VHH binders against Actin patches distal protein 1 (APD1). Designs and how they scored, part 7

Target 1, 316 residues: Actin patches distal protein 1 (APD1), of Saccharomyces cerevisiae (p38281)
Amino acid sequence: MAFLNIFKQKRGDEASQLSAKGREEISQSIKICKSDDAANEHSCSGDCKTEIEEGEQAFAKLKIEHETPLLNSSKTPKIHFVVPTSQIDWQHDACLEDPKSVQYKISQWCDKNSAKFSNVGTGKTLNCAVSSLPKDIMDIDVMRGTKNNVLILPYFIWLNDLRSDDVEATLDGLVPDLLDENISREKLLETRPNVAVARERAFVFICSHTTRDKRCGITAPYLKKVFDSKLQEHGLYRDNSDYRAEGVKIAFVNHVGGHKFAANVQIYLRNPNTLIWLGRVTPTIVPSIVEHLIVPEEPTLPFPEKVRCIKKYQSW

## First folded at step 1 (VHH)

Design d4 (framework vhh_7sr4_2)
Fold by ESMFold2-Fast, scan of step 1:
Structure d4 (fold): chain B 316 residues (1-316), chain A 122 residues (1-122)
Amino acid sequence: as target 1 above (316 residues)
Amino acid sequence: EVKLVESGGGLVQPGGSLRLSCAASGFTFSSYWMGWYRQTPGKQRDLVADISSGGSTKYGDSVKGRFTISRDNTKNTVYLQMNSLKPEDTAVYYCATYKSYTFGRVYEYDYWGQGTQVTVSS
């Protein structure tokens, strides 16, 4: 297909931007695929093939920045709080929209405590994001934003029934224990009935924040369609009502920075516990990402030239 | 202290039936979701079936129509009736309890049982 020929040319241009040192840096966190394994056009058939073609047509109309090397253009999070909103777009400053909301209080806590944890744990930042993950629409406090369940990555735990007024006291107690390598998951959960394990194999977050940048809003739905189709082939797809363990959740997230490198995709693998943050993700490369990075028990990385940052975290 | 004890596993021929039981103690059983999971060596645990306090059920695709989950709140027991057993059903079966379950989402596993072996072989 014409898009595969264009992809091969662009792949060659981008690959030249990844230095040997950058490749070695990535290899410290994950094994890199051989190039011929990564470009398997036949991994996608029927409707999936059509979805890729439609997506590539939409992407071709967008001005994406291809000149800047991607590696180290973003920072790995020490803790990433992900707040369900059931929305796919948000106000310009999504976490700051409502000062009474759980995400507002978490964002303020992260800013206040960033310096305190600068020399502790793996990664660099304390981040609060909002997502399209479902919130409990039958709970009036959840609907008002003053109560929520919060996904905490890379720890793969849910902090359930968190009220906005309790955020500071709760995180003051929880976060030091999360960052302490001597505290096991079992011990962390022993005294915290509102903390539960997240049983997903992986979370895939695609930036869809249209209010911040139209390229994010245009690209994200096309990528999600291809991810959904490929995950369905492997029995790993989970829609918003499907809570079976060991599947993959695809969700939209607010602005992650670097929207000129659309599409931005953050992939959290539970085992081995790894964040792979990619830029310039196109529909054509999604099947290879699923087949080589997400599905195998021993993941390998296709398209290392698209890595913005990568970090292998310690498992409990 | 919360405890789950499985029973009823064993060796059965293809096409046969087994009924698993899980006796629960130490918590308000009627308020909790109960589930059955299974695991083969080298593989992850898969959901077989779960049941809400009100009796709503969910099944894994591979067992739907063949297995039935039920509960008896007066006996603090959850059951798994397994019919038309296949060699592929060979696994260790685990009982689990969920403290919180909203819109089908398991937010907390309170306890897992020790497991009971089911072997389907001629």
Scores: ipSAE 0.000, ipTM 0.168, lowest interface PAE 13.5, mean pLDDT 82

Design d5 (framework vhh_7sr4_2)
Fold by ESMFold2-Fast, scan of step 1:
Structure d5 (fold): chain B 316 residues (1-316), chain A 123 residues (1-123)
Amino acid sequence: as target 1 above (316 residues)
Amino acid sequence: EVKLVESGGGLVQPGGSLRLSCAASGFTFSSYAMGWYRQTPGKQRDLVADIYSGGSTKYGDSVKGRFTISRDNTKNTVYLQMNSLKPEDTAVYYCARVPYHWKSSGYYYFDYWGQGTQVTVSS
């Protein structure tokens, strides 16, 4: 109850940080909600209200930077590789822990090839992240880190059974085709039996990298609880063992930069194909994000002042 | 209501041929990958063949070159043409709607399975 009044006051202060030009920039990618619609409290079943209250108490103890405008404080990826680890925290340099791992080889490939792709495709960066998405613990090569399935965003595809020794040859062939707007999904798949469509409606990544910054580790679990509860109300929640189509996967990711703007949340929508990267996400605003941005067939953005970057990608 | 109905199984001699059919209803068939999987008593189900919405195919190593998967989107049907059948091909064959590639690690759960059709290869 009391946190809604605090939210409305803070919302007004943050909204003043978003320029008219910035609002127009965001509007090119997504329709913005009216402020009153976004501020309205959304009910949920079960423990959702308790989870919000518990989370707000935890957030109140943290020093979060509230003065800097967020828009363009991060860069939109051309390709975002997301490697399952089944972990919720990683060493300081997550992709560099093991030189024999799939994520190490992908990270090295991204560094080597960033200049080659600077003038092609949509977005700016080639990025490799690790995530809490499940890895096959029964496969010895997967357990060793030398084989994995890799999620490739914003293309909503899985590159399956990728071995660390094959990363360079595989990505040298695949990535130019992904960035070629004239190559359809069907054409891409016809020669690549190890590539499969990711059929989720959306992926939501919350930075949880405690070893890199304690604020990320503290905030991420509280946000996930509220996201999980709200998605369960809509029948969209998928746990690590649930691969049913057209749901939403919530996962933790390693350090994304800008930890002073905790919590950081990256939302990939499949249709229309859009990345919305948010900073300063709190438990109180999660229901509104789910109801306005994730659940509707035509998404609308409830908190444009919290956008760090946004990009609408080419339709597959 | 999603339904997958298999037909065409039976008894065949080694070296013979069979054609399995799977009639699908209750969803937009053309938008989904479809596959055939087989199971012998006491063993895990394994990949026979997948066909993606765009027509691309994948085969299990033991059947490649002998079996052909195809689909007819106008009839909402997926087919498996089995040639040069061996005793080792004896199994219950299942039609499935495939959300992800079976051979990928992670033990993906498939949305829907048919009831299965028995194929027996013996003299």
Scores: ipSAE 0.000, ipTM 0.170, lowest interface PAE 14.4, mean pLDDT 82

Design d6 (framework vhh_7sr4_2)
Fold by ESMFold2-Fast, scan of step 1:
Structure d6 (fold): chain B 316 residues (1-316), chain A 120 residues (1-120)
Amino acid sequence: as target 1 above (316 residues)
Amino acid sequence: EVKLVESGGGLVQPGGSLRLSCAASGFTFSDYYMGWYRQTPGKQRDLVADITSGGSTKYGDSVKGRFTISRDNTKNTVYLQMNSLKPEDTAVYYCAADWYESGTYLFDYWGQGTQVTVSS
């Protein structure tokens, strides 16, 4: 209860950091919840309550920056490549640790081609990240890092069986088509048997890169426990062996920048196609995020003061 | 402790040249993404130039062809050679460092800044 009282006081202070112009900007991408709705929906019971209490105790010991307004402290990507590693932590330079790996080749391709696409639309051009999403441990080339399946957001597609030596030729062909607003998903997939639709309703990425910053490593597991419990209550949780469509995958990702605003959470919704990137996410607000953003057919945003960046992408 | 120390700023006449240096310590310099940003009064910091650990460079449109970024991994130093300076180049110049050369939106480490004034 003490934690709830402290939370309500801090929420009032943080809400004052978001300007009327900022609220208007966010409203162009997503409907904002009424403050009363968001506050009243943040309670939980059973295992979820215990997980929140344990998480809040862990968060109370961390030095998190609370004074800076968050909106526009990050940029939305035009394309976000997410590479499965089955790991929850990585070396300081996660995509560059092995020059023979798929993620190394994608990262180099992104750097080489960022200027080519910089004048198309708005936001950051290209991003390559690694994640705790599962890789095929039975495949020797996958275990060596020279072959993988790559998630491409915000398009909600999997580029399957991508070999590191084929990255440049494959992305040179695929990416111009992805960025062409006149090319439909059906048209894109016609000649690409190794590209498949990602059937998830949403992906939730929590920065867990302990080697970069201990706050990310400490906060991420506590948030995941609360997300998992709430998604299980709604029948949306999917473990690594569950292939059912219309579920939600929670995964850890490498460094996203702004670790002083821990915890950092990136939420990709498939319909409507939207990225909501949040900072200062605490265990107490996770239930409200699930109930208002992830579960409803018409998503609403419960804590606009925690938005670092947001973009509603074109549906395809 | 990561530390970035800028030097080489000062007053110069239009058409002149300056070379900025940023000496880095507390990390494996050769693995880091390094950048130069500048801030004018009332504005946010703008990218001037950056250089990846692999040596790839990017420049702001207003400085391309006039400024050159380089690094010396043996001296743990990044440089900005500024030629054909204009009054509109007047700003505080900041050195920045980050482990993650892509996907990062905020740099983890900043120097204190060095003033460059272009005036007759």
Scores: ipSAE 0.000, ipTM 0.211, lowest interface PAE 13.6, mean pLDDT 81

Design d7 (framework vhh_7sr4_2)
Fold by ESMFold2-Fast, scan of step 1:
Structure d7 (fold): chain B 316 residues (1-316), chain A 123 residues (1-123)
Amino acid sequence: as target 1 above (316 residues)
Amino acid sequence: EVKLVESGGGLVQPGGSLRLSCAASGFTFSSYEMGWYRQTPGKQRDLVADIYSGGSTKYGDSVKGRFTISRDNTKNTVYLQMNSLKPEDTAVYYCARDYDFWSGYSEYYFDYWGQGTQVTVSS
């Protein structure tokens, strides 16, 4: 149990990095767990214990930065486009691999239009990412990358059958309506037959972009195994062919920045509509994250010292 | 290796002009957002200007109308034309590559920074 002693020591050191003001900031978006609740050794039985041990050994070999406070080391988007690729790794500049692709066109549109939706000093507010979420292999345009279904967070909607040549016209119409607080979900969907509600209760994205940083590629598969096992215990696991509502999808995403803080995990909860982005996530803490943050109807946060950014969005 | 090299800084009198250049190497320059940031001692880095891969620009409020950012993709260089310089423009000016949307929240989390070039505006 050497890794448990290391975990307890590192957790104590990291907890001291979160200021009282930082804790208050986080509490505006989510209730923080009592230390005793978070410190409980939640774990899977059988193979899950072996998976945690193997993962901890792999993590121990990596240079991970443990001294910098994490809170506000990243930012929350107004819109996060997530494009399925069925891949777990991408070229260095993932969205720029193919200028004919849907993700290239979305990325260019975000670049061109970010200033319209930002106040001075807020930087970019629109993000395009690629993911290991499945693409339709039976559609030749999808396989070519010129057509795809795009997940739009934090709105929990799918923009289906989006063609690369139609990206500008489609997003020019859709995005202002998404950001208009006076437009309801029902009204948004009335005139948009290719827009559908995403029925998942949560999405969990783990950075796996090996081409950008090997720490991401090494850590992500170990975390996914533990997440999958814990979600299966709760009946919330969904594989790529399982479209049942109210489950959780775990997927890999391209580079999210702060690779020195691996592993990076972005958790989107549908209700209450919240992004919780965690750094320095290890296999040992995944069970506690699932039990306290993902499973309950009223989520609580077990490791606030690991928050890079957090935002509670308006539910619609 | 990604490398950003700034040049063109120096001492100038109020009302003067300077043109900063940032020579980039080790990456596909045309695909990246490039920016200029400045820092005075004891303060965090502030946005001066950004130029996106698509060519659109964004400026800090204090420099709008006085500074112009531009890029030359054939020379892998980003420029900052600074006109009507004021004493409060005195700072170290940094060239930055910002492809990583998420890292742009903090000066410490941009993909890459140049070494900086000193601009001093005084008589």
Scores: ipSAE 0.016, ipTM 0.357, lowest interface PAE 6.3, mean pLDDT 82

Design d8 (framework vhh_7sr4_2)
Fold by ESMFold2-Fast, scan of step 1:
Structure d8 (fold): chain B 316 residues (1-316), chain A 121 residues (1-121)
Amino acid sequence: as target 1 above (316 residues)
Amino acid sequence: EVKLVESGGGLVQPGGSLRLSCAASGFTFDDYAMGWYRQTPGKQRDLVADITSGGSTKYGDSVKGRFTISRDNTKNTVYLQMNSLKPEDTAVYYCAAEGYYLDSSYEFDYWGQGTQVTVSS
């Protein structure tokens, strides 16, 4: 295949962009696979092979920036709020679309409190994102956007039934406790019946914000198809109605910056508690990502040259 | 359509000075923090300096007191004034536009092509 030969050539060029120091930096958070073995180890057949071929054809038509080294082109979040919308695309400024919404109030809170937490905890930013994760369509306030369940990463908890008018008071109380190393998960949940453990093994977020950049919208569905197929192969796939623990949720997220490095994929692993944020993710490398990074209990990282940022958080 | 064009690089003797410029187009310049990074062969990109939309500055430890970052919002340009240059400052210097979005994490959204600075006698 011509596209596989182009992929191998581009990958060789990208690998040369990762310095020995950068490789060592990444290795502080995760063990790195041998790149050549990882790239050629896993094959797709049947529907999965067709999905990869269709995706690669779509990617080949896009202008994606391949020259810039990716490591440290993004910052690891201290707290990442992920708001379910059931949508795969949003207005240009997704969290600002509706001032009465939960995500608007969270994003305002993050901006207001960024300086207060600059020297506390692990990571750099307070971030609010919207996602295609399902919202409770039977709740009128949820459908209006004034109430929601909010996923809080890297803590792997759900803050349930959060109302937009209660965001400031709720986060003023919750966030200092989350960042306090002396407060265990059990202690935090003891006093907060609206906080529940997220039982997923991992979350995989693919940027699909078409209104912000068409490359995100075009690439994200093709990547999701390959992720879904590989996760189904391992019994880890969960659709919107599947509440079983220890599975993997794939969802679309709004703009994460660096859209010229499409596709952008954020992978949160619960154990060990790690964020791996990848750029230039293509359908061809998804099987290797699933097999080496997501499926094993001892994850290893293929394609370290595609890391935009990485962070191992404290276990919680 | 976003474009960052660096200029002002070149060869200079130790103790000399250079001024780098980065002309930006295709985005609302005033809304972005701007930064300068440098990369030496075999090493990762290192923060040299950044400047917020409001003019607040931050510097890498190795350049504090020698380099000054500034911006001109009327010209959509960010500058790096480099004084007391050392051979260790030899690197490719990159201009970056840094977006902080209410709906995403803080990161560099755009990078220039880089400009070579060589400090040697």
Scores: ipSAE 0.000, ipTM 0.170, lowest interface PAE 13.6, mean pLDDT 81

Design d9 (framework vhh_7sr4_2)
Fold by ESMFold2-Fast, scan of step 1:
Structure d9 (fold): chain B 316 residues (1-316), chain A 123 residues (1-123)
Amino acid sequence: as target 1 above (316 residues)
Amino acid sequence: EVKLVESGGGLVQPGGSLRLSCAASGFTFSSYDMGWYRQTPGKQRDLVADISSGGSTKYGDSVKGRFTISRDNTKNTVYLQMNSLKPEDTAVYYCATEYVWGSYDSYYGMDVWGQGTQVTVSS
C-alpha cells in the first residue's frame, strides 16, 4: 500500500510532463487509454502481487531520474536486428566484442549503410542489438558466434543460419527489399528459403546490460517476473522450448541508452505493427501494460508520459 | 561514419596542466553525450568526466575539482582541461560518445571511442 501511494503521487507528477502536443503525437500511432481506464488499479494474483512488492522494494533503493520529459528522448529505427546470445549481460561493447561474430558484421554493415537509407539526415536508422533469446548451443559455429538466426524487427521475420562471412551480401540484397513498400512479404520470401515469419504476437525487450549500468541489471529481472506471471494468466507466456504461435516472448537486450530512465522496455506488436519504447517502467505498472497494450486485439496505451518514442510501421 | 580524434596529450611534470581536445564527425554532435575515459595497462576504462547534450557534467571522484569538461557544439569538439596533474593521472585518455544506432538519448552509454592520447605525468 505504501508503495502504491508513492506510485500514484509520482505518476501524477510525471503525467504533467507530457504536453498536449506530445499526446497528439503519440495518438498518431496508438489510442491512449481513457483517464478512467488508466486510473483503475489492476488486480494481480497472489504470486504476482508478491513479485510486484519485492520488485518495488528493489527499485526504491535505486536513483532514477524523474524530472526530464521522456517523449523523443530516443528515436525509432527503420530496422532493428536482434541477435540471440542466451546471455543476460554482455561486455561493454556488446556487438563489437568479436570481429568474427554475426553481430559485429551486422553492426558494421549498419554503420556503413545507415546514411544510404536515411532521407533527412536523421543519423543511424539501422540498429543491431544482442539479446537473451536462445541460440543453438549444439552448433559449433553458433557457439563460436560465426553463425546465428537473427530476428528482424519491425518485420517479424527470422533470418536463419546467417554466417558472419555472408552478412554483407545477404543484407545488401535483403534490406533494400524490406524498405521498399512496393514489395510484399510473400514476394520477399519467394526466393529466400532461410527467411521465416516470426509467429509471436509481440516481443518485449528489457534492458539488462549490467556492465553498462547496474540499474539495468537490477531492474530487468524483477520486471521480467511480473511480465511472465501476467502473461501466464492470459495464456500468452512462452518459454524457450514453447514454439506455439500468437504468444509473447520476453527477452533481455543489451544497452539501449537512457539508463538513468530505468527501466527501459521496448515493446514490438505485430498487429498493428508498432514499437512502443517506455522508460521508468516499474513493477507496479506492468499489469496495466499487459492488460491494455499487449493482450487486446486493439491495443491502447496506459501511461503515455512514459513513452520515450513510438512508431506505427506499415502492415505487411 | 562516426569518428573521434583526440589531441593534446603529452609529458608534463606533477602540478602541471594539459588541455585535451576531441574532434567529432559523422553525427549530430549537439544531440549526444560526450565523455572522457582513461585506461592504464591491464585495467578497464574508467570514467574521467562526461557532459550531456544539455551541458550537465559528471566527474570521477579522483579528478573532481582538478579537471573540467566542456563542449563547443559549433566546432563539434569536446575538451578536457586538466589542472594540478598527479603521477596517478598517467594513462591513455579516450574520447567517447553515446550509442549512435539510429536512436539517441541524452544518457546513452559510450559506444564509439577514439584511438586515445597518452598523458604521462612524471618528474
Scores: ipSAE 0.013, ipTM 0.229, lowest interface PAE 8.6, mean pLDDT 81

